# Ledger of designs, part 9: VH-VL binders against Probable pyruvoyl-dependent arginine decarboxylase (pdaD)

Target 1, 139 residues: Probable pyruvoyl-dependent arginine decarboxylase (pdaD), of Prosthecochloris aestuarii (b4s6j7)
Amino acid sequence: SIFPPQCERISVEEGLKSLSPGEITFAVMARNSTNEHGRLIASSIGVALPADESVYGYLSEHHPYGQTEEQSGEYAEDLAATMLATTLGIEFDPNKDWDEREGIYKMSGKIINSFNITQSAEGQNGLWTTVIACAVLLP

## First folded at step 17 (VH-VL; from y2 with heavy chain A58T)

Design p4
Fold by ESMFold2, last read:
Structure p4 (fold): chain C 139 residues (1-139), chain A 122 residues (1-122), chain B 106 residues (1-106)
Amino acid sequence: as target 1 above (139 residues)
Amino acid sequence: QVQLVQSGAEVKKPGSSVKVSCKASGYTFTRYTMHWVRQAPGQGLEWIGRIIPILGTTAYNQKFQGRATITADKSTSTAYMELSSLRSEDTAVYYCARDSYWLRSYYGMDVWGQGTLVTVSS
Amino acid sequence: QIQLTQSPSSLSASVGDRVTITCSASQDISYLAWYQQKPGKAPKAWIYKASSLESGVPSRFSGSGSGTDYTLTISSLQPEDFATYYCQQYNSYPYTFGGGTKVEIK
């Protein structure tokens, strides 16, 4: 997914101050659930912000089984940042680790930030457990 | 739950081509790189190449460059491997295998298809 | 390309034996996996990044090594462990496999 130019990350607290009750907003959601005992689940949203305020940013979603919070979050962030890098023509080696590629993207001067929002849980037998991560776009 | 189901066995003549399919289920097809690996009877494993579905890019073992074509159809969650100019030494079981990551692997190929026997004989 | 040499090519062992399989790379690598393959079946992911066990792999399996020299060890062989084991580097393209080590009942 893409998002409009001139967006910036704000806290939930700051975002709530900007919203009115009953307002309809655009959101990207990752959702995961399990009823299996001991199954790891996660839901992640990855975000990549371009330096050029006229350029669209990228959002990704990921909802794996068997990944830790860190693994799931890195996956989502990597995906968003690399899709933005591809769109911006940043050269990278797809066979390099995220840490190395993130450095390349930042040094390009075209990507100013990437991050993720991740929730994770471990399922319990017979009980449905659900995790959700969401990014909401404010007008 | 995650499953890769391959097309059935094929018998081919030398000089022809074969296209093996690999249908994915139980996960988001475009979120994982797909590899193709073959195993000749009584032999070890040989990597053919891979496709990164979300980028649409491929990489091939140079042994197969020019003969192998790996594609993906996102709408059907199906990967394909086509091998042309078949020879008797191409007789093998052909596997699709899901990478554990969307780009390069950190965790290896975690799910494999059941295999497709391709027999090349006169 | 990176060549992987497995040793031994085959071995015979009894239930309860400690089994060691080696995999030697032609150059330094950082990413090595092990796969188990039973007759008539597809390979199964077993160990990734040299030492991390895949989900459901018994704790009697362990992997170790770095650089060029890698080892898969089964501390106490069980009947279900008779299979062929392959190492595989995923450090650089083309990805390559070792020749395999067949573990058989003595």
Scores: ipSAE 0.183, ipTM 0.732, lowest interface PAE 5.2, mean pLDDT 87
Fold by ESMFold2, last read:
Structure p4 (fold): chain C 139 residues (1-139), chain A 122 residues (1-122), chain B 106 residues (1-106)
Amino acid sequence: as target 1 above (139 residues)
Amino acid sequence: QVQLVQSGAEVKKPGSSVKVSCKASGYTFTRYTMHWVRQAPGQGLEWIGRIIPILGTTAYNQKFQGRATITADKSTSTAYMELSSLRSEDTAVYYCARDSYWLRSYYGMDVWGQGTLVTVSS
Amino acid sequence: QIQLTQSPSSLSASVGDRVTITCSASQDISYLAWYQQKPGKAPKAWIYKASSLESGVPSRFSGSGSGTDYTLTISSLQPEDFATYYCQQYNSYPYTFGGGTKVEIK
């Protein structure tokens, strides 16, 4: 997924103060659930912000089984940042790890920031457990 | 849930080609790199190559350059490996294997297909 | 390309024995995995990044090593552990596997 230029991350509290009653916003959601005992689940949204005010940013969704919070978050962030890098023509070696590629993207001067929003849990036998990660886009 | 189902065994003549399919289910096909690995009878494992479906890019073991072609059909969640100019030493079980990551591997190949025996004989 | 040498090629051991398998790389690597394979079956992911156990792998298994020298250890061999074990580097293309170590019942 992409999002409009000139967006920045804000807190939930700050975002709520910016909304008027009856206003419609767009939300991007990652959702995962399990009823299997001991099953790791996560939901992540990765975000990549371009430096150029005219360029769209990238969002990614990831909802894996068997990954830790850190693994799921890194996946989502890496995907968003690398897709943005690809559209911006930033050269990278896809065989290098995330830490090295993140450095290359930032040194390019074309990507300001990347981050992730992740919720994770471990399932309980016979009980449905659901994890959700959301990003809400404000004008 | 996550499953890779490969096409059936094949018997081929030397000089011909084979195309093995790998149907993925239970996950988002484009979010995970797909590898192909083979194992000759009584021998070890040999990496053939991989495709990164979201980028559409491939990489091959030099040993198979010019003979192997790995493709993916996103609409059917199916990966393919074609090996041309077959010879008797290509007799092996061919596996597709899902990487646990969307790009390079960090956590290994977590799901494997059941294997496809390809026999090359005169 | 990076060559992996496993040792031994085969071993015989009794239930309860401590088993050690080695894997030596032809150059320094940062990414090493282990796979377990039973006859007629596809390999199973067992250990990644030298020492991290895959989900469902018994705690009697451990991996260690860095640089060029890596070890898979089974602290107390069980009947279900009789299989062939392969190391694999995924440091750089082409990915390569060791020759395998067949663990058999004595």
Scores: ipSAE 0.420, ipTM 0.817, lowest interface PAE 3.0, mean pLDDT 89
Fold by ESMFold2, look of step 22:
Structure p4 (fold): chain C 139 residues (1-139), chain A 122 residues (1-122), chain B 106 residues (1-106)
Amino acid sequence: as target 1 above (139 residues)
Amino acid sequence: QVQLVQSGAEVKKPGSSVKVSCKASGYTFTRYTMHWVRQAPGQGLEWIGRIIPILGTTAYNQKFQGRATITADKSTSTAYMELSSLRSEDTAVYYCARDSYWLRSYYGMDVWGQGTLVTVSS
Amino acid sequence: QIQLTQSPSSLSASVGDRVTITCSASQDISYLAWYQQKPGKAPKAWIYKASSLESGVPSRFSGSGSGTDYTLTISSLQPEDFATYYCQQYNSYPYTFGGGTKVEIK
């Protein structure tokens, strides 16, 4: 997924001050659930922001089984950042680790930031456990 | 429920080609790299190559470069591997295997198809 | 290309035995996996990044090693552990597999 130019990350507290009851806005959600005992679940949203304010950013959603919070978040962030890098024509080696590729993207001067929002949990037998990660785009 | 379902067994003549399909279900097809691996009768595993479906880019074992073509159809969630100029030593079970990651492998190939026997016989 | 040499090629052991399988790489690597394959079935991911167990793998299995030398250990062999085990490097292309170790229960 892409999102409009000239966006920046703000805190939840700051965002809530900008919203009115009944207002319609866009949200991107990742959701995961399990009722199996011991099953590790996560939900992640990755975000990548371009340096050029006239260019769209990228976001991703990821909801794996059997990944840690760190693994899931890195996956989502990597995907968003690499899709943006591809769109911007940044050269990279797909077989390099994320931390090396992240450095290349940022040193290019075309991607200013990437981050992720992740929630994880472990399931219990006979009980539904749900995790959600969400990003809200303010108009 | 994550599944990879491959096309049926094939018998081919030397010099011909084969195209094996691998239909994915139960997950977002473009979010995971797809590998192709073969196993000759009574022998070990041999990596053929992979496709990153969201990018459409491929990498091949040099042994198969020029003969193997890996493609993906995102609209049907199906990966394909075509092997040309078949020889008797290409007789093997061919597997598709989903990587647990969308780009390079980190956590291994976590879901495998049932395998497709390709027999090359004169 | 990175070659992987597994040892032994086969072994027979009794239920309850400790079993050790080795995998040697022709150069230093950082990414090694283990796969279990039973007759007539596709391989199944077992261990990734040398020592991390895949979901559902019994705790009697462990992996260790770094650089060129890697080990898969079964602390107390069970009847369901009869299989062939393959190591695989995914450090660089082409990805390569070891020759396999067939584990039989006496």
Scores: ipSAE 0.483, ipTM 0.827, lowest interface PAE 2.5, mean pLDDT 90
Fold by ESMFold2 at other seeds, fold request of step 18:
Structure p4 (fold): chain C 139 residues (1-139), chain A 122 residues (1-122), chain B 106 residues (1-106)
Amino acid sequence: as target 1 above (139 residues)
Amino acid sequence: QVQLVQSGAEVKKPGSSVKVSCKASGYTFTRYTMHWVRQAPGQGLEWIGRIIPILGTTAYNQKFQGRATITADKSTSTAYMELSSLRSEDTAVYYCARDSYWLRSYYGMDVWGQGTLVTVSS
Amino acid sequence: QIQLTQSPSSLSASVGDRVTITCSASQDISYLAWYQQKPGKAPKAWIYKASSLESGVPSRFSGSGSGTDYTLTISSLQPEDFATYYCQQYNSYPYTFGGGTKVEIK
C-alpha cells in the first residue's frame, strides 16, 4: 500500500483530538485470529516515510502465525521501507539483513523514518483470540 | 489453510525440458519468497533457486544456471520451475517450498509442496 | 559455496535415549535450519536460526550452536521421531543442505 505525500506521524492522543464524530477517513488494518492452543499470532503495520514530501510513502501489513512480535514488526517495516527504496531507485542487496539495508536507506537521504505497530498474542484452546494493528490517515 | 499443490509426475526423454507448477493458496502469494528444491531417489536435498515474487527477481544455484528457469504468475498465485537439457541424473522429486519471509530467508522454508517426481529415461 | 557436513549419516537408538546430530559448516554462518523428513513425504520445517523450534515441534527437540558447529538434540527419543534430519544453511546463496542423518529406532 501507498499513502499520500506530506504525511507525518502523530501520537494516538493527538490523532484522536483531530477526529470529529462522523468523519470518514482511510485506514489500513492487519488482523489475525486463532483458537488453537499455543498458536503464536501477530498483526503488524509497517510504515516508511520519504524525505521528499512530494513522494508517496509506503504502508505494509503482515499477520503471521508462529512469529514473535519483533519478527512480525521487522517483516512489516522492512517490506514498507524496501518497497519505498525500490520506488526511489535506492540500490540494495536483497540478501543483506534488515539492519544493514535500513542503514543504507537512511544514509541515502531519501528515507527519513520507518517504524512498525505490532500486536501479538498466543492462542488458548476453546477461545478465539484476535489481534489488530491499524494505521489511520487523518484528513 | 496455507498449501502448495504441485503438478503431477512426469516421464521425460534425455535432452528434453520439464516445467513443474506450484499453485499456492491460503496466503498472499507475493509476500513470501518461493524456493525450489530437489531430491534424487534415496539422496539428500539440493537447492535449485528461488524467486522473490514482489520484486520479480531470481537467484539460482550455479549448478543449474543456464538450465533452470524459475517464474511466477501473480494472477494465478502459481510458481513454475523449468529444467532444460534433461539428463538421467536429473531424475528426482522436485519440491516448491515457501519461505517464511518476503525477501531473504530469516526463518527457513516453512511450507512445502507435495513434490513432483520427474523421471528422465530413454 | 558453504558446505555442510552432517554426522552421523545414520544411527540406531532405543526409545528414551538422548540423540545428538551434528552439522559443521565450512565457514562461519548466522542462519541454520533443521528439517525432518519421513519416508515418502516432503520435508517439514523443524528448527530455524539454529535454536528456535517451529510450531508443533515437541519440546524434547532442541538446537544449538553458532559459527561453524551446530547440534540437533532429542532429549528422549520417541517412536514417532523415526525420520531423516537435514541441516540447511540460509546464510548466503546458494542455500545448501547437509547430507542428512537417518534416525532408526531399535
Scores: ipSAE 0.434, ipTM 0.809, lowest interface PAE 2.8, mean pLDDT 89
Fold by ESMFold2, last read:
Structure p4 (fold): chain C 139 residues (1-139), chain A 122 residues (1-122), chain B 106 residues (1-106)
Amino acid sequence: as target 1 above (139 residues)
Amino acid sequence: QVQLVQSGAEVKKPGSSVKVSCKASGYTFTRYTMHWVRQAPGQGLEWIGRIIPILGTTAYNQKFQGRATITADKSTSTAYMELSSLRSEDTAVYYCARDSYWLRSYYGMDVWGQGTLVTVSS
Amino acid sequence: QIQLTQSPSSLSASVGDRVTITCSASQDISYLAWYQQKPGKAPKAWIYKASSLESGVPSRFSGSGSGTDYTLTISSLQPEDFATYYCQQYNSYPYTFGGGTKVEIK
C-alpha cells in the first residue's frame, strides 16, 4: 500500500480527537489469531517515509506464526522501505541484510524514516487470542 | 493452516520437459519467497532456484540456468517449475518450499510441499 | 559457489548418547542452517543462523560455529532423533547443502 505526500505519524489519542463521528477515512490493518496453546502470533504494519514532500510513502502488513515481535516488525519495515526504494530507483542488492540495505536507503537522501507497529501474543488455554496492528490516515 | 500441495508423480522420456505445480493455501502467497529444491534417489538436496512474487524476480542455480523456469500465478496462488531437456540424471523428488521471509532467506524454508517424483527413463 | 562438507556421512548411536555433526564451508559465511529429514518425508527446518532453534525443536539440539566451521550437537539422543541432517548455507547464491549425516540406531 501507498499513502499521500506530507503525512506524519501521530498518536492514536491525537487522531481520535481529530475525527468527527461518521467521517470516512483510509486504514491499513494486519490481524492474526490462534486458539492453540503455545502458538506464537504477531501482527505488524511497516511504514516508510520519503524525504521528498511530493512523493507517496509505503505501508506494509505482516501477520506471521512463529515469529518474535522483532522478527515480524523487521519484516514489515523492510518490505515497506524496500518497496519505496524500488519506486524511487535506489539501487540495492536483494541478498544483503536489512541493516546494510537500510543504510543504503538513508544515504540516498530519499528515505527519511522507517518504523513498524507490532502487536504479538502466545495462544493460551484453547481460547481465541487475536492481535491487531493498524495505521489510519487522517484527512 | 499453511500448506503447499504439489502435482503428482511423472514419468518422462529423455529430451522432454516437465512442469511441476505447487498450490499454496493458508497465507498471503505474494508475501513469501518460494524455492525449488530436488533430491535424487539416495542423494542429498540441491537448490534449483527461487521466485520473489512481490518483485516478480527469479534467481537460479547456474547448473539449471537455461533449462529451469520458475513462475508464479498470483490469481491461483500457484508456483511452477519447468525443467527442459530432461536426462536420466534429472530423476529426483522435486520440492517446493516457502521461505519465512519476503526477500532473501533469513529464517529458513519453513513449509515444504509433499514432493513430486519425476522419473526420466527410456 | 560455496561448498559444504559434512562429517561424518553416517554414524551409529544409542539412545542417550551425545552426537556431534560437523559442517565445513569452502569460505567464510555468516548464514548457515540445519535441516532434519526422515525417510519418505520432506526436510524440516531445524536451526537457522547457525545457532537459533526453529519453533518446536527440542532444547537437546544446539548449533554453533562461525566462519568456515559449524557443528550440530544432540546432547542426549532420543528415538525420534534418528534421521538425516543437512547443513545449508544461505550466504550467497546458489544456496548449497552439505552431503548429509545419517544418524542410525546402534
Scores: ipSAE 0.406, ipTM 0.790, lowest interface PAE 2.8, mean pLDDT 88

